# Designs tried in a protein design chat: VHH binders against q989t9. Part 1

All scores and structures are predictions.

Target 1, 279 residues: q989t9
Amino acid sequence: TTRILGVVQLDQRRLTDDLAVLAKSNFSSEYSDFACGRWEFCMLRNQSGKQEEQRVVVHETPALATPLGQSLPYLNELLDNHFDRDSIRYARIIRISENACIIPHRDYLELEGKFIRVHLVLDTNEKCSNTEENNIFHMGRGEIWFLDASLPHSAGCFSPTPRLHLVVDIEGTRSLEEVAINVEQPSARNATVDTRKEWTDETLESVLGFSEIISEANYREIVAILAKLHFFHKVHCVDMYGWLKEICRRRGEPALIEKANSLERFYLIDRAAGEVMTY
Below, numbering starts at 1 at the first letter of every chain, in headers, positions and changes, except where a header shows other numbers; antibody chains aren't numbered by Kabat.
F, E and O stand for the ipSAE by ESMFold2-Fast, ESMFold2 and OpenDDE, each averaged over both directions (binder to target, target to binder). V2 = 0.75 x the mean of E and O + 0.25 x the DockQ between their complexes.
Where letters were taken out, [cut] stands.

## First folded at step 4 (VHH)

Design y4
Fold by ESMFold2, look of step 20:
Structure y4 (fold): chain B 279 residues (1-279), chain A 119 residues (1-119)
Amino acid sequence: as target 1 above (279 residues)
Amino acid sequence: QVQLVESGGALVQPGGSLRLSCAASGFTFSDYYMRWYRQAPGKEREWVAGISNRGTYTSYEDSVKGRFTISRDDARNTVYLQMNSLKPEDTAVYYCAAEGYWDSGYDYWGQGTQVTVSS
């Protein structure tokens, strides 16, 4: 299940130097169909070593550093010291900022579960959260987490200060014990208390009121609003898809209804390699 | 083996009421969204109503809204469809379905129960 694999002591000075390079770097617009606001990434290692290779696909070779990855000496050291280089298939920086999230989704629908996804947390703050099904939790600075990305999940940053994670896709037949190396054991942690607001019929009816104004022109914005609600209310991260379908059903426009069904299929059920969602 | 068994279909007069039940077994009922569909002669199967796995969200096709109510009882692994103010157009075979949102969107279907509304 999703859990901490270890803790890394981060050298703040060296990290700050690499983060300054990243702050001036172009981030990819690939996977922007998953973004609800400023959710962005850049490739540090991939199949070809070419910066323009921006999609994650199944492959069997050790990942090669991109030009950007080569320019980040501390992050390269972190990758080489804390992961088996031959097992890395992709390494990316994921940046979330300015009240943004990634739409609730499952990974590996198009990858058939061939990767182990881990996060090394480089920079975060109190306004950043991960969600998985009904649960909400915080990945702390310096922690390496295994994420069971086959479960519905999301991540958000509700701060102008960015959240940055080094996200590594590891060859999927590895034992989780082998993934994070040269790490400290995490401290014992108390169970996380979910302090989100209770979900009420009044809140639901307010959300369903979007049926009065939803259209092709504002569809993406309404979806983004729905995608963020589970960070603040005790609901399942995928409940937004049921809300969107009912909003569109109440609106009564067949094209919007089909678009809602297409979104649910794409993010939760099945998508082809290279397929992109437009709405 | 997964089973969905509908019951409660009958012949009724217009304006009457029926309650359909669908008993589920062979899977973790509380992990599934439950749906009712219907199929009239000469028509394709049509969605009628749905309820989320936690019961916090329900939805209805426009023609049944306000007349039909879906509910679930997780302790009994059963989903219900309360049908009030029945009309001849509601005549159909009614099916329950469990929609798997996990990997390979496989739906489980019942065998159906006949509802006939005649004057």
Scores: ipSAE 0.000, ipTM 0.131, lowest interface PAE 17.8, mean pLDDT 85
Fold by OpenDDE, look of step 20:
Structure y4 (fold): chain B 279 residues (1-279), chain A 119 residues (1-119)
Amino acid sequence: as target 1 above (279 residues)
Amino acid sequence: QVQLVESGGALVQPGGSLRLSCAASGFTFSDYYMRWYRQAPGKEREWVAGISNRGTYTSYEDSVKGRFTISRDDARNTVYLQMNSLKPEDTAVYYCAAEGYWDSGYDYWGQGTQVTVSS
């Protein structure tokens, strides 16, 4: 399960400098099919060291710094200090902007193998959340998290300030105990209080009311709405797909139903290498 | 009253060694990330080394890696900088700084100690 691996004392001044560079840098639109809102990333380390390499694939070589990665001395230091360089396959900055999230999904379905995905939280606030199945939690600044990418999960930002994570993909044969090094143990923290609203039949009926208006023209917007609900309501993050299917069923349009099924398949079940979801 | 007092600065020959100390008082030393900075004449202050509040990990500027070692003694509220293989370019005023846990940034600074490396 997703868990904290350690804590890093971040140098705010040095971090600010690097973040300033990132703020002026180009972010990739790859994997935008996973985004509800503005969800972006930029490659700091990848297989080739080329900035134009934006897709994650399974490979066996240590990651190489991209030009952007090379221009970020503190982030490089963090990578060097807290991870085994030889184990890193990718390092990316993930930026989630206000009211954006990633659609609930499972990782690595398109890959022949899997990585160990780790987050080092660089910039966040209390309005940013992560979900795993029916659980909601907050990744705090300076914390290193192992993300169980095999479980349905999501991440969102519901604050004016974007959240930024350094996401590191580690070679999959490594033990979790070896992934994060030179870190402090997390302090005994209280579990994140789940402040989400109770899900009721009335809420469900309201959601299913989208069946009255759903069409090809607004399908993405409705999906985005559904994808965000579990951040604010006590539901499983995959429930959106059930809702969507029911909404489409009620609408009675076969094409919309097929689309709903395709979305669920793509995000939760399987997808081909290089496959991009368009709808 | 919060105080950081650096000591140990001196004139040394290239290749020599120095050990700087920074004695802290007036705050909970063990809760702070400690750092050394240096400022050479006509240059901006630059980060040199850091050590976590628990001493679990350390970090260094590239130019001092392998030569400098930061350590701390919480019982004595002191952070140290062992400087070996000193070079003329290491000449600077060295400052101790205390950074609070998490988002605190640098909270306290010392007055500095002069290190001069010259033949």
Scores: ipSAE 0.000, ipTM 0.219, lowest interface PAE 13.0, mean pLDDT 90

## First folded at step 12 (VHH)

Design c6
Fold by OpenDDE, look of step 14:
Structure c6 (fold): chain B 279 residues (1-279), chain A 121 residues (1-121)
Amino acid sequence: as target 1 above (279 residues)
Amino acid sequence: QVQLQESGGGLVQPGGSLRLSCAASGFTFSHYWMSWVRQAPGEGREWVSSISNRGTYTYYADSVKGRFTIARDNVKNTLYLLMDSLKSDDTAVYYCARGHRYEYTGSFDYWGQGTQVTVSS
């Protein structure tokens, strides 16, 4: 499961400089089909070292810095100091903007192989959350996390300030204990209370009420609404697909039903290489 | 209504064993990670162990690793904690909790009333 691997003491001054560069940089629209709102990324290191390479594929060569990556000296230093260079396959900045999230999903379904996905948290706040299955948690600044990409999960930012993580994909055969190096051991945290709202039958019926209005024209908006609910309500992150299916079923339009099934398949079950979801 | 009820606690000598149970109701048990958390007198709550929805993944605090075993029966809606080689330091109220504590962080939303475990000679 997802866990902290270590903590890095970030140099705020140097980080700020790099973040300023990123703020002026172009982010990729690749994988926008996973986004509910502004969920974006930019490539710092990839297979070819070319900035136009935006999609992630399994490969066996150490990642090369892109032009953007080369322009970020502190982030490069972080990558070099805290990860085995030879093990890195990709490094990206993922930015989640206000009220945006990634649709609940599983990673790597489209790949012939797996990575070890690691997050170094660069900029975040208390209104940013991660979910894994029916659990919600927060990745804190300077923390390095292993993300269990095989489990259904999501991330969202519900603050005016965007969340920025350095996401590193490590060769999948590496030992997890060796992934993060030169890091401090995190201090144990006390158990926290899940403060999400209780899910009630009334809430469910309200959600299912979308069946009265759902159409091709508003389908994406409704999906986005459903995808966000588990950040604020005590539900499993995959429950949105059940709701969506039921909503479509009640609506009684075959095309909408098929779409719901397709979405669930694509995000949770199976994706073809290079497949993009449109709806 | 979500309910968690612990049982199986008691007095045991050092080196002894206990088996705790937690009966769950009011929710789909198999959809949730479950955990054991304990609180010793004068201390804060300490995470002990977690188990995934299907029981595939289990996690333990360092203090109990190798001695405690977490398990679940999704048909019976029951969570278990097998405690072997008990030590005096294991004395605490043990709580069943819905949710999972990730390494060094985590969240729980529902708790049982707890069951007392006392390890003393």
Scores: ipSAE 0.021, ipTM 0.283, lowest interface PAE 8.4, mean pLDDT 91
Fold by ESMFold2, look of step 14:
Structure c6 (fold): chain B 279 residues (1-279), chain A 121 residues (1-121)
Amino acid sequence: as target 1 above (279 residues)
Amino acid sequence: QVQLQESGGGLVQPGGSLRLSCAASGFTFSHYWMSWVRQAPGEGREWVSSISNRGTYTYYADSVKGRFTIARDNVKNTLYLLMDSLKSDDTAVYYCARGHRYEYTGSFDYWGQGTQVTVSS
């Protein structure tokens, strides 16, 4: 299960200096088919050390710093101090800007194997959330989390201030207890209370009403609306795919129905290496 | 509907060999990595072995390395576990499981009914 592995005390001045470099950096267009709004990333360490290597593949060698990664001394220190360098396969910055999320999905479907995915939270706020199945939670600043990315999940930011996480993919056979090193034990904290609105038949009727207006021209916008609803209502993060399929079934357009099935397949069930979703 | 059916369990003497099979249906088998998990009487479930979706990579718990071999046939939609040099500690119900993370039983979303392996006398 997704859980905190430890806590790091972040030096805000040094972090701010590195974040200023990132603010001027080009973020990758790879994986933009997962983005609902500005969900973006950039590679700090990867298989080759080349900046242009932007796709994640399973490999067995220690990750090498990209030119961008080399220019971020504090983030490099965090990586070297809190993770076993030989176990790192990728390190990325993931940035989620205002009113954006990553579409609910499972990771590793296109890979031969998988990683231990870990988040070190660099900058966040109370309007940022992660979701996993029917749960919603907040990863706090300085926390190192294991994320079970093989389960359906999402993340979003609904604040003017972006969310930034350092996401590290660790060699998949490592013990979780040995992943985060030189960390403090998390403080006891109150359980997160799920304050999302209850899902009602009235709300479902409103959502299914998109069947009256869905078309090729607005398909992606409607998908993005559906992808965000589970951040505000007590529903499973994948319920959007059931809603989309029913919307398209009621519309009765074969091309739209096939798109809905293709989205569900691609994000939740299976995808080929290098496949991207277009809709 | 996803279905996983194990077979091939039985009673063997220490040092013996056994081959377990798991027939998979209701999903595209070649798109998922697969695992074997076992449960001894009175114990929790213990991960045994995993194999990647194309079979290129195999993973084993320390307790079975060098004795067990996981394999898959993506044409027959079947997962195998070849168990050699069996010991009494290997006595358990063996489950076929579907999932992407091999170290955590919470990552397995479908399980078979299990097949009993007993190593005695």
Scores: ipSAE 0.000, ipTM 0.192, lowest interface PAE 15.2, mean pLDDT 87

## First folded at step 17 (VHH)

Design j2
Fold by ESMFold2, look of step 17:
Structure j2 (fold): chain B 279 residues (1-279), chain A 121 residues (1-121)
Amino acid sequence: as target 1 above (279 residues)
Amino acid sequence: QVQLQESGGGLVQPGGSLRLSCAASGFTFSQYWMSWVRQAPGEGREWVSSISNRGTYTYYADSVKGRFTIARDNVKNTLYLLMDSLKSDDTAVYYCARGHSYERTNYFDYWGQGTQVTVSS
C-alpha cells in the first residue's frame, strides 16, 4: 500500500542551488503522451549513464549517473545517502506546473517486471495533489513515499509554482522496509478529509455535453479537461475514460469512438513496448 | 542523542582473528543501515563494510572481502565485525558509523570514538 517510508531534513541552501541548475535544464519529451500540460521529467540515473536514455526498461544493474545527475551535487548526495546504490534502477526529477497533471494511468503495463517506485518530495505547495483510485492525498516536502504505481493514479499541480519530486525506481524484489535509509519516522497524521465537490448528475450531463463540440482538432484538450476533474470532484481517477467514451458515443463519429477505446486500453489495460499514444 | 560505542579491539598476530562490537543507543537501531569505517595511521578514513537495517544486505570493500563478516543483532542493538585472516595492513582505528554509502564516508552522520586494532608479529 502507498504510504510514507520516512522523512528527511532538506538543506534548503544546497537544494536551492541544484534547483537553479534544473530550472535552466532541458527536460525530456519522452512520455509526453501522458502529460496534460507541463508535466515533465529528466533522468539523473539510468541503465547506461547516457543522457539520451529516457525510457524505463527492466534491467539488473545499479543505475549510472547521467551528465545532468553528475552536475547536481546535493541531489546526488540525497540519492546516495537515502537509497542503496545497488538497488537503484532509475532516478528522475518529475516537474509539474501551470495547472497540469499526468493523465490517470497504470505504470509498468509494457514491462514483464515491476519496480518499487519511491518519491522524495523536494518542493511542493498546497495546490499539488496525488490521486490513487478514489483517493486524493498530498505528499509533503521532505517525505519519502512508496507509491504502488500499478494502481490507477495521477498527480497534478494547479499553481504557477512548480512541484518537484525526486522519483526513484528501486529493484522490485527489494524489501520495502529496507528501501529508505537514514530517515526519521513520520509524525502521526490525522486522517485527511476529502474536501472535493460532490459529483452530481447535472455536472455529468454538462461534461457529456462536450459531445456537441468534440472533434479531432480539440480531442487532446477535451481529454486534458476530463483528466483534471477528479482532482476537484469526488470521483474515481479513471472515471474520465467512461465519460470520454460516452461523449464520443453521443457524437457518433466512429474514429473518435475508436480513439476513446484506444486511450483506455493504452493507459489502463495494455500497451506494447515503445508504443506512444497519438491523439 | 545518538551514541555508538565500539569494543573488541586489540593486538593480534598476522592470520589471527578478532570480533568487534558496537553498542548503539539513542535511536531506533533496527531502522538504520550501519557501517564500519577504519583509519590507518597517517591515512584518511576508509569504508570497510555496511549492513542493511534488517541485515538482509551486506557490502564489503575489496580489501576485506572474504576475510571480514559484518553482522547485527537488532534485539541487543549491537553491530559486529568478525575479522579473520588479519594482515598488517588491517592495523587501524575501527569506527562504527550510522548510515550507508559504501564507498564514501562523508555520508555518515554519527560516529563512535573507535577501537584500535593492531596486527603485528
Scores: ipSAE 0.006, ipTM 0.419, lowest interface PAE 10.7, mean pLDDT 89
Fold by OpenDDE, fold request of step 22:
Structure j2 (fold): chain B 279 residues (1-279), chain A 121 residues (1-121)
Amino acid sequence: as target 1 above (279 residues)
Amino acid sequence: QVQLQESGGGLVQPGGSLRLSCAASGFTFSQYWMSWVRQAPGEGREWVSSISNRGTYTYYADSVKGRFTIARDNVKNTLYLLMDSLKSDDTAVYYCARGHSYERTNYFDYWGQGTQVTVSS
């Protein structure tokens, strides 16, 4: 299950230097079909070491640093100090900007296997959160998390300051207890209090009211609105797809209904290797 | 090494039926969409049908919709194409492919050698 693996003490000065480089760097548009707003990533280590390799696939070789990855000495040190180099398959920076999130989804559907996906939190604040199924929680700065990405999940940032995580994909056969090394044990933390609003029938009817206005022209915007609701309301992260289907059903346009079904399939059920969702 | 091997092709009369099979090896079959593609003499390759990883979703070209059925057995690592009400225009070499066509974009990365289907009176 999703959990903290350990805590590292980050050197703020050195981190700031690397973050400055990243701020001026180009981020990839790959997987933009998962983005609601500015959800972006850049590749630091991959299979070939080439910056143009942006898609993740299952492979058996240790990851190689990309040109961008090579230009980040502190992040490289963190990777070398806290992970087994031979176990790393990918390393990426994921940046979520203000009022952006990743659409609720499951990972690995398009892959021949899975990774042990680990987050090292570099920069965050209290207005950033992760969701897993019906739960919401916060990953704190310096914490290393294992994310069970096979479960429906999302992440969002609702502050002016972007959230930055170093996401490391580890070979899937490794022991979880050995993934993170040279880490401190987390201090006793209070459980995250769920402060989201209660979901009501009135709220549902308001959401379903989109059926009056939904069209091809505003479909993406409506999807983005629906994707963000579970960060603020006590609902399951996959509920957005039910809402969308009902909205489209009420609208009565076959093309919109088909689109809703396709989205649910793509993000939660099945994906082909290399498949990109367009709508 | 990824391998795909088609079988079941042959000569059939118009209105007849055939069942094609594709044996897959060298990869985790259940993790990939699979497709059938055909090529008639003098024509380009035409997408026929696709099936999702677990068989939850199936897609068909308009030309074969209602007549062909795609299926898979993930335990046997086998892809199937049931062809009913065959027409002369269905004559082609049929290929098994790993991947699928989505939004008019092809995501095929491996192909079989193909099996000949001939529909003639």
Scores: ipSAE 0.005, ipTM 0.267, lowest interface PAE 9.9, mean pLDDT 92
Fold by OpenDDE, fold request of step 22:
Structure j2 (fold): chain B 279 residues (1-279), chain A 121 residues (1-121)
Amino acid sequence: as target 1 above (279 residues)
Amino acid sequence: QVQLQESGGGLVQPGGSLRLSCAASGFTFSQYWMSWVRQAPGEGREWVSSISNRGTYTYYADSVKGRFTIARDNVKNTLYLLMDSLKSDDTAVYYCARGHSYERTNYFDYWGQGTQVTVSS
């Protein structure tokens, strides 16, 4: 179950220094097919230690720092202090820029197994959110979260300030209780209030109105619009795929319908290792 | 086009064994999770077993655990279900499906036509 594992008191000065380095660094174009807007990542630790290794695969060796990872002394310290080095398989920075999100999806579909995916929140604000199924919640600064990434989920940032998380992939057989070490216990906090709008038939009809204009030329833009709606409306994060299918059905173009089905399959059902969605 | 074709079903006595096969084509078989799902008369579809891309991970419903074995041959593009110690309650149409089940939620996108398994004295 997605939950907080602990809290870390971040050194703001040292963190700022590392964040400044990241701000000037190149982010990977891998997994851009998951991005709605500027959703990006950079690799800090991977299997080989080579910066060009950007794809995630299941492996059994402790992760090695990439050149970029080696240039971030505070983040390295955080990784060393709060995680078992031998259990780490990958470490990445996920950056979500203004009005961007990751398309609702399930992780691990392309992998031979899964990881324990953990988030250490480095920089965020109240306009950043995570979604899981039909739930919306906020991951706070300094918090370490286990994310059940096998469930349909998304994340978005709707503020001018980008959100940055250190995402650590831990070997999948480890106990959750042992994943985060040297952390403070979470204090009682207020649960995130779901302030999303109620979904109505009128809203649905408005969305389905895209059937009048959808084409190959604007398909990605429309998908991005649909992917963001569940951050502001009380709907399941996977509902966008139903909407998309209906939109395409109404449009009556077989190629668009096929694309909609392919997207749903790729993001929610199954995908091959190394498969990339183009649309 | 994706095709899944089940075979190996039949009539067997309680305590007997069967081996089901599913021939897959139209996709890179070794890159997908595969599953068996069954449907008894008057019942909904029930997940039985799943196997990962390369066969490293196998999962079973509690009702069949210890009796059934899922396997795959990625060279032959074939999925198998070895069924031992069959019970009357195992009577169902067995379907091969592309995909897997997670937390009792099924994520399948293609199905075979199914093969009938009948366990009766």
Scores: ipSAE 0.018, ipTM 0.380, lowest interface PAE 7.2, mean pLDDT 92
Fold by OpenDDE, look of step 17:
Structure j2 (fold): chain B 279 residues (1-279), chain A 121 residues (1-121)
Amino acid sequence: as target 1 above (279 residues)
Amino acid sequence: QVQLQESGGGLVQPGGSLRLSCAASGFTFSQYWMSWVRQAPGEGREWVSSISNRGTYTYYADSVKGRFTIARDNVKNTLYLLMDSLKSDDTAVYYCARGHSYERTNYFDYWGQGTQVTVSS
């Protein structure tokens, strides 16, 4: 299960310097099909060391620093200090901007093997949240988290300040207990109180009302709206796909129904290598 | 407070063996990589060996590879260095350090006081 592996004391001054560089850097458009709003990433370490390599694939070699990665001395230090370098397969900065989220999904469906996905939280605030199934929680600054990528999950930022995580993919045979290196134990259980609204029949009917207006032209926007609801309502993160299917069913357009089914498959069930969802 | 205390050093003849120990306290020992570093007279500090949290992964400097063995006991909060086939060039103060070294980059934040190892005929 998703959990904290440890806590790192971040040097704010040094971190700020690197974050300033990142702020001026280009982020990848890869995996934009997972984005609801401005969800972006950039590669710091990958298989080839080339900045152009933006896709995550299973490979067996230690990750190499990209040109961008090389220009970030403190983040490099964090990677080297808190992870076994030989175990790293990818390192990325994931940035979620205001009112953006990643569509509820499962990771690694397109991969032959599994990585251990770990987050080091660099910059966040109280309006940033993660979800796993029907649970909502907050990853705090300096915390290292193991993310159970096999479970449906999402992340969102609902503040003007973007959230930045250093996301590290570790070779899957490594012991989880040894993934995080030189870390302190968390002092308190980061128990986030679930303050989400109760889901009601009225809310459901309002959501299903999208059936009156859904079209090819606004499909992505409606999906984005649906994807965000579980951050504010006590529902399972995958419920959006049921809603979407029902919305499309009510609309009665076969193409929209097919799209809804395709989305659910792609994000939750299976993906082909290199497959991209467009809608 | 983080404390590291080395022991086990001494005088040994070439070809002899020693076992160093480092007692750790003041932190969760199993959450940190540990290392041995040595400093010979008139020389800089030289990384010797590192070990992962649970001991699954070990690393050695080329100068000691095949002769030294790093180990740890997380129940006893103790780091060990088994030194075999000792040479005169191994003469140094040996330090226990919290952290690890990789490709000549050191990530140590705490050190012990050191223990003297002298290899002489």
Scores: ipSAE 0.508, ipTM 0.790, lowest interface PAE 1.2, mean pLDDT 93

